# VH-VL binders against q7z304r168to329: the designs that were tried, part 1

All scores and structures are predictions.

Target 1, 162 residues: q7z304r168to329
Amino acid sequence: IECDFEENHLCGFVNRWNPNVNWFVGGGSIRNVHSILPQDHTFKSELGHYMYVDSVYVKHFQEVAQLISPLTTAPMAGCLSFYYQIQQGNDNVFSLYTRDVAGLYEEIWKADRPGNAAWNLAEVEFSAPYPMEVIFEVAFNGPKGGYVALDDISFSPVHCQN
Structure headers, positions and changes below count from the first letter of each chain, unless a header shows other numbers; Kabat numbers aren't used for antibody chains.
F, E and O stand for the ipSAE by ESMFold2-Fast, ESMFold2 and OpenDDE, each averaged over both directions (binder to target, target to binder). V2 = 0.75 x the mean of E and O + 0.25 x the DockQ between their complexes.
[cut] stands for letters that were removed.

## First folded at step 1 (VH-VL; framework fv_trastuzumab)

Design tG9
Fold by ESMFold2-Fast, scan of step 1:
Structure tG9 (fold): chain C 162 residues (1-162), chain A 122 residues (1-122), chain B 107 residues (1-107)
Amino acid sequence: as target 1 above (162 residues)
Amino acid sequence: EVQLVESGGGLVQPGGSLRLSCAASGFTFSDYYIHWVRQAPGKGLEWVARIYSSGGYTRYADSVKGRFTISADTSKNTAYLQMNSLRAEDTAVYYCARVDEYYGLGSYMDVWGQGTLVTVSS
Amino acid sequence: DIQMTQSPSSLSASVGDRVTITCRASQDISSYVAWYQQKPGKAPKLLIYAASSLQSGVPSRFSGSRSGTDFTLTISSLQPEDFATYYCQQSYDTPYTFGQGTKVEIK
């Protein structure tokens, strides 16, 4: 479930296929030299990697991009934390869902639209009593372009210390 | 055989409710968007709503927003359209359709159900 | 909402004729147009997607083209099974919108 997106690895995360918009690996000094995308949270520079989705490429469509975790292997409960960044002024909705083996979705977290473009820490109470997937979803609901970035997903088997 | 089958249509009075079902078979339901499209008697096609079958984000036409709710149950390979506060203008054959989407090619409805008739009349 | 204006509303043709149906979008929608055929009492059937791509299993006499915001469906040599109503549809933005339909009738 944990992933810092370093070494160009998704840690088993996969895009739910969508022809109009998908999550991509960002960062890295070579790739980022001509980019307006955010710098990596882990290194606090352009040398690290993160995942991002950018509605500017599909701003005329109302589409959903999903990044899906590997299926959990053991019962787990605790705090799921991650860093995220939302470009100022975009109309994207960034949410976190669980999906069980039967296909039932449950929204467990939704981002507020921040007044800044900085990395924000999210801490979400998480429970998977049987195998399930965690889904990071961005819904594009208007023509305003903008990115949503995600980095440093981690899990701790204790309650969130908000 | 790839197939969609609608059910749940019927006669209902204005202000009433109906739930339509769209049962899918012969393909991986969770890989596709499912849309509802309606056609009033003797009229053209009108798009109503869509869902990504695995519980993705929903979209609605303004004429039904707040009254209709689209949902899906992937364990049953079935999409639903819950229709509340029905009006005479909602009288139509309702089709469900599978949408095949490809990057750079857009969205298109490649498989359609037979349709189910909804009549809203006093 | 994006409007799709289809013309003509109906036409009469004979087997072997070349039939052309036009659809105009109220704004630039790139090539995100599909064409459907509907026979009386039946569900629509996809013919063309992405303005000019022929759906698998559809006869090659059907073709689509784009010129700006104008889209054309052509049937090069009309067959008896082609007498039907045809609809264009845009998928560039929600709500997805259809043209009002063109009925192709026997002369």
Scores: ipSAE 0.000, ipTM 0.488, lowest interface PAE 14.1, mean pLDDT 77

